# VHH binders against q9w197: the designs that were tried, part 19

Target 1, 300 residues: q9w197
Amino acid sequence: RLRLQDIPALTQDHCRMRDPAEVERIINEFVIGGPERMQIVSDFDYTITKQRTEDGGAVPSSFGIFNACQSLPENFKAETDKLYHKYRPIEIDPHMPIAEKVQYMIEWWTKSGELTSGFPFDQSEIDQIASKYTHALRDRTHEFFADLQRLGIPTLVFSAGLGNSVVSVLRQANVLHPNVKVVSNFLQFRDGLLDGFQQPMIHTFNKNETVLNETSEYYDLVHTRDHIIVMGDSIGDADMASGVPASSHIMKIGFLFDHVEANMKKYMDTFDIVLVDDQTMDVPRTLLSLIEKQHKLNLE
Key: E = the ipSAE of ESMFold2; O = the ipSAE of ESMFold2 at other seeds; V2 = 0.75 times the mean of E and O plus 0.25 times the DockQ between their complexes.

## First folded at step 6 (VHH; framework vhh_8ghr_2)

Design e3 (at its last look DockQ between E and O 0.01; V2 from the best seeds 0.00; counts 0 for: pae O 18.4 > 2, placed apart)
Fold by ESMFold2 at other seeds, look of step 6:
Structure e3 (fold): chain B 300 residues (1-300), chain A 123 residues (1-123)
Amino acid sequence: as target 1 above (300 residues)
Amino acid sequence: EVQLVESGGGLVQPGGSLRLSCAASGFTISRSYYIGWVRRAPGKGEELVARIYSSGGSTSYADSVKGRFTISADISKNTAYLQMNSLRVEDTAVYYCARGYPSHYYKWGFDYWGQGTLVTVSS
């Protein structure tokens, strides 16, 4: 039986836990259960991508990649910037109740869809911009996804951002393996023109079972996998696996970068592991390595 | 409206110290914003000197100032600081305080800038 003190990655100063004993218990359940009971549910923006680079540069969101495309109408960028300036502070506000935030997120996506209608657009522009950011993924992301593929662990990238960008970045980074599924907001086209986003709308606070379709191909892959790692960078991400049976073992990993002191208590109350300014995949990779090590020993 | 006001600049001898202040109004620095310091030396472009989340979060520094400069924030005063030690002639610049959020729309993620404060390091 593993002890946290014997797992160096989990004893680092930036790795915070409200209940270390519970984290230890869940890790041991994962290790005993093996890779065949595992699934991953992860946000994309600032969870698979870095929240900051070493040189202090910004990493664009999946919508930011789209908004950088040159063929967008002259006024489009200015209008989307106004929406972002209004709603982003609300989305990340540590004090506003989630129920209130949901109303603002619906407003934001509705207005964004209206702006994203009635003009031609070539998805290849997204690919061109996205190619510049394949190196802005968290350190050791390539290794993390390779391990997931090797272990046969289904991986859901569940994003309230723009799926066209998410898929483009993951594909060009060579991490979009067959075990990876992207659920996100995708551009809708009608007669070669943009027509907003495909329904249903996904926002930060409905990223849960209310959006997922149980009759999907993905459900068949994961309905027996009751050992779940959830990764996110915002409070709303913690509920991405809420549609699973109550008997499931869920490890929630939160990447905290914004307003650390102000957000620490809320993140600690919400996530099992809070990683402060961690721009790597080292903690989730460590969990996989522990699972794999015991799995190999069990086969002997 | 959002406003950032720098103070604490002036003339100082090489090897000396200064503390720059950035008083914020129109927003609370404890929210999901970060504060940075950017400098523009005579005849040179802009250089990001330091960045911090206002509540004791992550910091980053330019290589040219690591170990000499420290960025901090006092939420009760709604003010960020840049402690500048072991000053050199090459640190002479106008220093700008800036507020930002994650976005590719703004250089270094900053959306609001102060008017700047002059720091002159000379004998």
Scores: ipSAE 0.000, ipTM 0.129, lowest interface PAE 18.4, mean pLDDT 84
Fold by ESMFold2, look of step 6:
Structure e3 (fold): chain B 300 residues (1-300), chain A 123 residues (1-123)
Amino acid sequence: as target 1 above (300 residues)
Amino acid sequence: EVQLVESGGGLVQPGGSLRLSCAASGFTISRSYYIGWVRRAPGKGEELVARIYSSGGSTSYADSVKGRFTISADISKNTAYLQMNSLRVEDTAVYYCARGYPSHYYKWGFDYWGQGTLVTVSS
């Protein structure tokens, strides 16, 4: 049986837990169950990518990479910025009912798709822009994904951003291994022209198993894996594994960077582990190492 | 800019062999892209025949073609291949080459498709 006090990465001051005993219990369930019962569900923007770099440089979102492409129409960024400024405050409004927010998110996605239609676009430009940000992944992300591949743990990158950018960054960073699946909003092309985004729409409030259940390949891969690590940087990310059986064990890791004092209570109520200004994969990697260590002992 | 051009289709007798080629442009197939072959027989829906994940060399095949077909890629020519051996009449179809990402939202993970090449197996 593992004790939290014997796991140095989890005793650091920036590593916060509402219920340390529950974290300890889940870790021990993961260790007992082994890698065969594990799956990872992670957001991309500011979860796999850093929330800040050491030099203070900006880290673009997956849509930010797309919007920086020079082959886009001259006023494209200005028009997408208008949509962002209209809808983003609604998305983050703490008082509006979620059902009402969903209506606005559908409107936002629809208008974004219309804006992203009717012109040619060279996808290789996404690769050019993305290549500049492979260094902006959390420290030790390469090692984290290598460990997941070695342990055979299915890894879902579940993003409401732009999947074309997500895949480009992950691929160029050499972390897009066969066990990694990307579920996101992807560009649609017809007759050589952009035609909005592929269905179904993914937004902050439908990132859950309902969207995932629309593909039989993913369900077949993970339906027996009831030990889940969820990683995100926003409250909405905590629900990415919703719909699993109540007997499942889920460890929710939240990366808190913006407005720490104001957000601390809500993050602590939502995530099992809250990492304050942590720009690494060290805590998730520690969990994998504990699972791997016991797995190796069981094989002896 | 992304383009996939199939070639190598034609008429072949049962038991024969044929190699399909898929010349890629606008991207490099060695960069962890999903490359696959899909076929559509007359009057039937589409069937995923073979798929290769270029970064790891992992392959998968439809049960109907296992042991007879082999998917491969030649990085130096930026070309993918489908070697088809022991051909049967039921292999008659238009064969499409496709590229994609490991994503559940694209049909079989493919976002770009070629024009297709016809393979006819008959005596």
Scores: ipSAE 0.000, ipTM 0.169, lowest interface PAE 15.4, mean pLDDT 84
ESMFold2 (binder alone), look of step 6: mean pLDDT 81; pTM 0.830

Design e4 (at its last look DockQ between E and O 0.01; V2 from the best seeds 0.00; counts 0 for: pae O 14.7 > 2, placed apart)
Fold by ESMFold2, look of step 6:
Structure e4 (fold): chain B 300 residues (1-300), chain A 123 residues (1-123)
Amino acid sequence: as target 1 above (300 residues)
Amino acid sequence: EVQLVESGGGLVQPGGSLRLSCAASGFTISSSYYIGWVRRAPGKGEELVARIYSSGGSTSYADSVKGRFTISADISKNTAYLQMNSLRVEDTAVYYCARGYPSHFYSWGFDYWGQGTLVTVSS
């Protein structure tokens, strides 16, 4: 049986847990089940990408990459900035009920789709911008995805951002392996022109509704994999594994970077492990290593 | 206008080889799009047999053709190729060249298709 005190990565001061005994219990269940019962569900923006670079530089969101494209209409950035300024504070408001936020997210999506319609656009512009950020992934992301591929662990990148950007970054960073699936908002085209986004809309608060029903083939791939690691940087990410059996074991890892004091209690109540100002994949990688190595030892 | 023109199909005996070509116009195959070879056997649905994302240089293959088929691209000719070796009767199909773009559920949807070229493998 593993104990947390014997796992150095989990005893670091920035690694916070409201219930360490529950984390320990889940880790041991993962070890018993082995890699064959594992699946990963992860957000992209500021979860696989860094929240800050080593020198403090900005990392764009997946929509930020799109908004940097040169062929966009002259007023596009200004109108997009107006929508962001109006709706982003609502999205992150700690006091507004989620049910009320959902209506505003629908408004945001609808208006963004209208802005993103009626002009030509080429994916190559996203690829050009994204190429600049293949080094802005969390430290040891390359190793983490290589381990997932080697262990045959299905990995869902579930993003409310722009999937065209997500795919571009992951592919150019050489981490978009066959076991990785991306579920996100993708650009829609009609007659060579942009026509908003492909349906259904994915926003922060409906991620939990869209994975298993809309991707029944994916469900068949993962339905026997009831040991789940969920990774995110926002409260809405904690429920991305909805629809799994109640007997499932879920480890929820939250990356907390912004407004740490104000958000700490909410993150601690929501995630099993809260990583404060951690720009690495070291904790998830440690879990994979334990699952593989200790499971193998237990079988002998 | 995006166009894809296939060539190189024909009749071949089991164990033989063919090379299919896909000449692209209206876009550069080294762009952000991928080129795929999709086959349709009699009475069956479509199967993506090979894909190349020339911007990243990556390729992928259906399990049924791994080790036997090779997809490649010649950027100077704006042409993709499918080298098919060790052909089997079950490889008999109409082969289509198609251009793809990332889609909502990490599926490689195709927006432009060629007219197809028939490959018949029979003893």
Scores: ipSAE 0.000, ipTM 0.203, lowest interface PAE 13.2, mean pLDDT 83
Fold by ESMFold2 at other seeds, look of step 6:
Structure e4 (fold): chain B 300 residues (1-300), chain A 123 residues (1-123)
Amino acid sequence: as target 1 above (300 residues)
Amino acid sequence: EVQLVESGGGLVQPGGSLRLSCAASGFTISSSYYIGWVRRAPGKGEELVARIYSSGGSTSYADSVKGRFTISADISKNTAYLQMNSLRVEDTAVYYCARGYPSHFYSWGFDYWGQGTLVTVSS
């Protein structure tokens, strides 16, 4: 039986837990169940990518990569910015009910799709820009995804951003292995022109099982995997795995970078493990290592 | 309305110093936004010379100015500064203050620009 004090990665000052005993319990349940009961659900932007580089600079979002493409209409960035300034305050409003926010998020997505329609566009532009950011993944992401592949652990990258960018970055970084599925907003094409985004829309408030329940083939991969690691950088990411069948134990890892002191309580209330300014995959990798090695020892 | 107003440019001798100011309004300089200084000179195009992202005190500089320029911010005055020391003729340019925000829809670059302030370094 593992004790937290014997796991150095989990005892560092930047690794915070509201309930360490619960984290310890879940880790031991993961060890008992082994890799065959595991699945990963992770956001992409600022969760698999770094929240900052070593020099402290910002990393572009998946839509940021798209917005840097040269073939976009002259006023595209300005129009996108107008939508952001209208809807972002609504998205983050602490007092507006979520049901009301959902209507504005639908409006935002719809208008963004209209802006992203009626002109030619080539995926190769995204690929060219994305190639510049394959080094902006969290340290040891390559090793993390290699471990997931070797252990046969299904990994869902669940993103409200732009899937064309997400796939491009993951593929060019050589981490998009067969066990990895990307669910995100993808560009739709009609007659060689952009035609907005493919249905269904994914936004901050619907990243959950209800968006995924029509994916029969994915369900077959994961329905027996009731031990889940969820990784995210925002409060909304914590519920990405809600409604998966028979989930018994979920470990929620939150990457906290922005306004740490102001956000600490909300993150601590939401995530089981809060990693402050951690730009690595070291904690998730440690969990995988424990699951593999201690499971074997327990079976002997 | 988001506005960025640069000031502090002028004519200086090589080896001299200038301090540029960027007064922000319509938003608070914070870790949710970053401020950059971009210069444009004839024959050189656009160059990001310095950027500050307040979370963790992070700054970055172009190689051409590292060790000579320092970017800072005063949150109480909602103003960013560029201290330029050991100025060279090659630093002659219009200097623009710009804002960025790494959201889902924004480029990791800049979305609002000031009108610029001219810095001339000449013997």
Scores: ipSAE 0.000, ipTM 0.135, lowest interface PAE 14.7, mean pLDDT 82
ESMFold2 (binder alone), look of step 6: mean pLDDT 80; pTM 0.817

Design e5 (at its last look DockQ between E and O 0.01; V2 from the best seeds 0.00; counts 0 for: pae O 18.3 > 2, placed apart)
Fold by ESMFold2 at other seeds, look of step 6:
Structure e5 (fold): chain B 300 residues (1-300), chain A 123 residues (1-123)
Amino acid sequence: as target 1 above (300 residues)
Amino acid sequence: EVQLVESGGGLVQPGGSLRLSCAASGFTISSSYWIGWVRRAPGKGEELVARIYSSGGSTSYADSVKGRFTISADISKNTAYLQMNSLRVEDTAVYYCARGYPSHYYSWGFDYWGQGTLVTVSS
């Protein structure tokens, strides 16, 4: 049985836990269960990409990459910024019922689709912009995805952003391996023109089982995998694996960077492990290494 | 109100058989939902043992129980069953009946659960 004190990555000052005994228990369940019971569910923006870089450079969101394309209409960014200004406060409102918020999220997505319609667009421009940001992934992301592939662990990149950007960054960083699936909002084309986004819409409040019912082939890969690592940078990401059996073992890792003191309490209440200003994959990689080490011993 | 009432658990010898029942109320098994059996064995997490799609009639099983367990439904009694044959010590677990959605990315998107019934396979 592993003890947290014997796992140096988890004893660092920036690694916070509301219930260390529970984290230890879940780690031991993962180790006992082995890689064949594991799956990963991760957000992309500011979870696989860095929240900050050491050189002070900007890390664009997946939509930010698209918005930087020069072939977009002259007013495109201004109009999308107007939508953001209108709907973002609703999205984060702590008092509005979720059911009401969902109606506004549908409205936001619909209007965004209207803005993203009726003009030609060369998708290779997304690749050109994205190529500038393959170095903005968390340190050791390449190794993390290589470990997941070697261990045969299905990995879902679940993003409410723009999937075309997500796929482009992951592919160009050489981490989009066969065990990785991206579920996100993708551009739709009709007769060579943009025609909004493909259905179904993915937003903060349906980034869960509701959206995922269309990917039955992924079900075949994960239906026996009840040991789950969830990674996110916002409170809403903690529920990405909702709908699994109540006795499933889920490790929720939250990356906290913005307004640390103000956000610490709610992150600690929501995530099992809160990583403060950690721009690496070292903690999730450590979990995989513990699982792999015991797996190898069991095969001897 | 949706309710699932389980029965049929108990102590049984290795090689024996049990039949678990899950009586449903508050919805019709032939609706757009499915019924599944999930077990928690000592030292392991939850395992989806079997499920039956209520509208499509298809079934699926965990590899560990294929050929030994059979899930079925009797629509006239609004009841699902798990026939468990050739039981082994490793089948010892608490078995839960649960209702799920017809198309679910995670197969365990169950919204209503029975109380669980203990199956102990021991001499």
Scores: ipSAE 0.000, ipTM 0.105, lowest interface PAE 18.3, mean pLDDT 83
Fold by ESMFold2, look of step 6:
Structure e5 (fold): chain B 300 residues (1-300), chain A 123 residues (1-123)
Amino acid sequence: as target 1 above (300 residues)
Amino acid sequence: EVQLVESGGGLVQPGGSLRLSCAASGFTISSSYWIGWVRRAPGKGEELVARIYSSGGSTSYADSVKGRFTISADISKNTAYLQMNSLRVEDTAVYYCARGYPSHYYSWGFDYWGQGTLVTVSS
């Protein structure tokens, strides 16, 4: 039986837990179950990419990569910013009922699609911009994804951002292995012109519902994998695995960087492990290492 | 304007070979787009035969043609090729070159199609 105190990565001061005994219990269940019962569900923006770089450079969101493309219409960024400023406060409003928020998210999606329509766009511009940020992934991300591939653990990158950017960054960073699936918003084309986004659009409040319905092949991969690690940087990410009917143990890892004092209680109430200003994959990797130890024992 | 122009179709006997070409213009094959070959046989729907991402990139093949067909690209000519060996009567179809783009779960949609080239395998 593993004890939390014997796992150095989890005893660090920046590694916070509301219920350390529950974390310890789940880790032991993961270890007993082995890699065959594991799956990973992770957000991309500021979860696989860094929230803060050492050199102070900006890390754009997946939509930020798209918005930096030079061939976009002159007013595109300004119009997109207007939509963001209108709808983002609604998205994060702590008091508005989710059902009401959903109507505004649909409106946001529809208007964003209209802005992203009726002009040519070469997706290779996304690759050019994204190539500059393959080094802005969390430290040891390459090793983390290599371990997941080696252990055969299905990994869902579930993003409400722009999938074209997500795929480009992951591919160019050499971490987009066969066990990695990306579910996100993708550009739609018609007759060589942009035609908004492929439907249905994924937003913060439907990131759990669409996985099972649109991904029957993914369901086949994971329906027996009831040990889940969820990784996110926002409160909304904690619910990404709620639609998985076979889950028995879920470890929720939250990356907290912005307004730490103000957000600490909310993150502690939502995530099982809260990592404060941690720009690495070291804690997720430690969990894999513990699980791998059981895997090696089973092979002997 | 993106264009894809196929050539190399024709009549061939069973067991023979053909090489199809797809000359691309308006984009570079080595970009984030795939080049695919899709065939339509009489009375059947579309079948993705093969696809390639860049000159040294990933390839994939339909089970029905694996080991017989080879897709390749010559970046200097911006042209993709489909080498078809050991042809069978069931390979008879119109073959289209198409450009693919990212979609959900790495499924690729195609946004530009060539006009097609007919391949007839018959004695």
Scores: ipSAE 0.000, ipTM 0.265, lowest interface PAE 11.9, mean pLDDT 83
ESMFold2 (binder alone), look of step 6: mean pLDDT 80; pTM 0.817

Design e6 (at its last look DockQ between E and O 0.01; V2 from the best seeds 0.00; counts 0 for: pae E 12.9 > 2, unsure alone 63.5 < 65, grease 24.9 > 24.2, placed apart)
Fold by ESMFold2 at other seeds, look of step 6:
Parts: structure tokens; sequence; C-alpha cells
Structure e6 (fold): chain B 300 residues (1-300), chain A 123 residues (1-123)
């Protein structure tokens, strides 16, 4: 039986837990079940990518990569910026009912689709921009994805951003292995012209079981895997695995970088492990290592 | 109708080279698609060995072939290539080219496949 005090990566000051006994319990359930019961669900923007590079440079979001493309119409960036400033505060408003927010999110993506229509565009421009940020993934992301592949653990990269950018960054970083699936918003093309986004739209509040039911092929892949690690950088990411049976064991890892003191309580209430100013994959990797090693020892 | 036709397979000695071709029709490689080479060895599952985005020559490789295989595309001929150098006996397989399109359902999924071309590496 593992104890948290014997796991150095989990006892560091930046690794915070509201309920260490619950974290310990979940880790031991994961060990009992082994890699064959595991699945990973992770956000992309600022969860797999860093918040900032080591020299303090900005890391663009998946939509930020698209918006940096030079072939976009002159007023496109200004118009999408107006939409962002109108809807982003609504998205993160702690007081507005979720049902009302959903209507605004639908409105936001509908208008974004209208703006993203009727002009030529090629994925290659996204690829060129994305190539600049393959070094902006969390430290040891390559090793983390290699571990997941070696252990045969299905890994869902679940993003309400732009999947064309997500795929491009992951592919160019050589971490988009066969066990990795990306569910996100993708550009639709018709005769070389953009035609909005492919349906269904994915937004913060349907980034959960409702979208996965519409992608039933993924459900078939993971339906026997009731030990889940969820990784995110925002409170909204905690719901990504809400469609699994209540008997499932879920470890929620939250990456907290900005406004740490102001956000600490909310993150601690939401995530099982909160990693402060941690731009690595070391904690998730430690969990995988424990699962593999201790499970194997138990079978001896 | 989307079609992919492989050619260039054959028998080669260890340490030798082969160049596989994948002629595409029904779509243009210069569009939003990527091309991959997948191999199936006897008694083994499928392995994605190399891929190239049509849009700018961004490439990736399996660790097993990195440094030995090179994927490329000639947009004017609508053809992708796999240059296979320093071949080993374990590279013996049927090699398929395949087309992918980024989609919210699968990032690795290929929607069209060629018939395959056999590569045999033996002394």
Amino acid sequence: as target 1 above (300 residues)
Amino acid sequence: EVQLVESGGGLVQPGGSLRLSCAASGFTISSSYYIGWVRRAPGKGEELVAEIYSSGGSTSYADSVKGRFTISADISKNTAYLQMNSLRVEDTAVYYCARGYPSHYYSWGFDYWGQGTLVTVSS
C-alpha cells in the first residue's frame, strides 16, 4: 500500500491537495487496477502547452496560432477580437447560470463560424506558425506521451479551442501517437475555401460526456477504463470526465499559474492535485510510474 | 473518387535502399490533407512509420525508422514518396500509403488507403 509521504514528487510545496488521504486512496486504486484500467483526459491550451516559455515569452492558444496566420482577411483579427472581448467574460463569469452561458457560447461560435467563411486558407499556414511552439510544451511531455503509448493507455486531448492547431503542435512535437485522440473544433473546408467549423461545436460547457456520446467510437475504446486522470488549467476542465460511472476513480490535476493566491481556494475545491507554477509533466509521469511498477510487483 | 496507388516495393538486401511512391488522385496533396506510410509486418499489427502534411513539408517519423526513412511530396506530380535507406530485415512488411484529414473525431485516422506494396529485406 503506497503512502503519499513516500512519493517525493507529491510532497513538494508547489503540489497542493485539499484532501491528501483521498489522493492517496485514488492512487492505490489506480495501482490495484493497473494500466489496463487507465485513461487520460487532458485539455491542450496551457495544460499540455506551457503558460510561458523559460525566457518569459508568450505561448499562443490554439486559436492564437490560427489568428497569427497572414492569409486571414484584414479585418478578421479585429472582428474575432471583438467577439472574444464580448463573450470571454461571460464564459468565465462565476455568477451567471450555466444554462444562460450556453446560449452565449452557441452565439459566439456561430458568429465565429460566419467570420471564418468564404476565403482561401490552407492548413500549411497553421503548421508553419505551430512549428515555432513545439518547444513550448510542458517539460517532459515527450516522455509522458511515450509512457502512455508504452502502457497502452488511451489518451484524449479534449479542447474547446482549434483542433487544427492542436493536432499540428502535437504532431510536429512527435507526441501524437496512435493511442492519442484529439476532440476539438476543426475548420471546415469547401473547394479550398473556409466554411466555418465542423459540427458539432465544442464549447466549455459541453466539453464532457454529451460531446463524447456524439463520438461513440471513442466511447467504445474506453468504456472498460474506469480509472481516469483528468488534467486541466481552468476550473471548467474538471467536468471533462463527468460521463463515467459513479464507481469510477478520477484523479483531477489542475495547473495553476496566474493569480495564484486569488485562485487557490477555487482550484483546491475543484482539483484533487493543484500544481502551482509547475510547467512540467513530472506529477502525471510519477503517477504512471507508480501504477506500472507497483502493479507489476503486486502480481509477482 | 479518392485513390492512392503505391509502387516501388521489392526485394532488397540488408543495408540497401528503396524508394516507395504514392500517386494520389481525386484530391490534391497541396490541400488540407496529410499523407502517411503505414506498414504491416507478418504477425504484427500496423505501424505508422512516417507522415507529411501536404501544406508545408512538416514531417514525423516512428522511432524505429528515424534517421533512415525520409518522407517527401512532389506537389506538381501529386505524389508522395518514402525513401528507405539502411534497410533491415525487420523492415520487411507491406507498406500502405494513406490520407488523413484533421477532424474533431480522430487526429490519426486515415480515411483512404492504397493497396500496399511489399518490401522484403533479406540476405
Scores: ipSAE 0.011, ipTM 0.400, lowest interface PAE 9.4, mean pLDDT 84
Fold by ESMFold2, look of step 6:
Structure e6 (fold): chain B 300 residues (1-300), chain A 123 residues (1-123)
Amino acid sequence: as target 1 above (300 residues)
Amino acid sequence: EVQLVESGGGLVQPGGSLRLSCAASGFTISSSYYIGWVRRAPGKGEELVAEIYSSGGSTSYADSVKGRFTISADISKNTAYLQMNSLRVEDTAVYYCARGYPSHYYSWGFDYWGQGTLVTVSS
């Protein structure tokens, strides 16, 4: 049986836990269950990509990559900004009922799709921009994804961003292995022209089992792989795996960078492990190594 | 009411220096917002010349200004700055301070803009 004090990566000062005993319990369940019961659900923007780089360069979001493409109509950014200013206050309104907010999010996405329609566009332009940011992944991301592939662990990258950018970055970084799936918002094409985004729309209020239940692969995962690591950089990411059985063991890892003291309580209440200014994959990799080590000992 | 007020513009000779200020009100720069300086020359489009991610202090610059311009922020004064050195005639523009807030739809965009301050570089 593993104890937290014997796992150096988890005893660092920047590794915070509201309930260390619960983390220890979940780690031991993961170790007992082995890699065959594991799955990963992770956000992309500022979760697989860094929140902070050592040299101070900006890391764009997946939509930021698309919005940097030169072929977009000259007023595209201005029109997109107008929609943001209209709908963002609604999205964050503390008093509006969620059901009403959802209607506005659908309206926002529909109008964004109309802006993203009726002109030719080439995926290669996204690829050119994305190539600049394959170095902005968390340290040891390559090793983390290689370990997941070797252990046969299904890995879901679940993003409310733009999947065309997400896939481009992951592919060019050589981490988009067969065990990795991307669920995100993708561009739609008709007759060689952009035709908005593919359905269903993913937004802050449905980034959970509501969208995931639309795929048969998710149904199989939630009924066969009940040991889950969830990784995110925002409070909304914590619910990405809410559709799993109640008997499931979920480890929620939150990457906290912005306004640490002000956000600490919210993150500690939401995630099982909060990593403060950690721009690496070292903690999730440590969990995988513990699972693998015990699995090998059990086979021998 | 979120507001950004630029100051420090003016007429300067080539090779000279200016420091622009962006006084923020209605929010604290120490939040999750990033601050950018965008310029618009007469008859030209907008160019993002510098940005700072307030919570981490990370900065980036357009190639046209690298090594000459420095963006900074003083959280205690709720003010961002653009130090412009070795100014050239092509730096002549209206300079806008802008605030950005990450969103799942539009990232690295700016949601509030100042009124701008004119910088004229001429001999």
Scores: ipSAE 0.000, ipTM 0.129, lowest interface PAE 12.9, mean pLDDT 82
ESMFold2 (binder alone), look of step 6: mean pLDDT 79; pTM 0.809

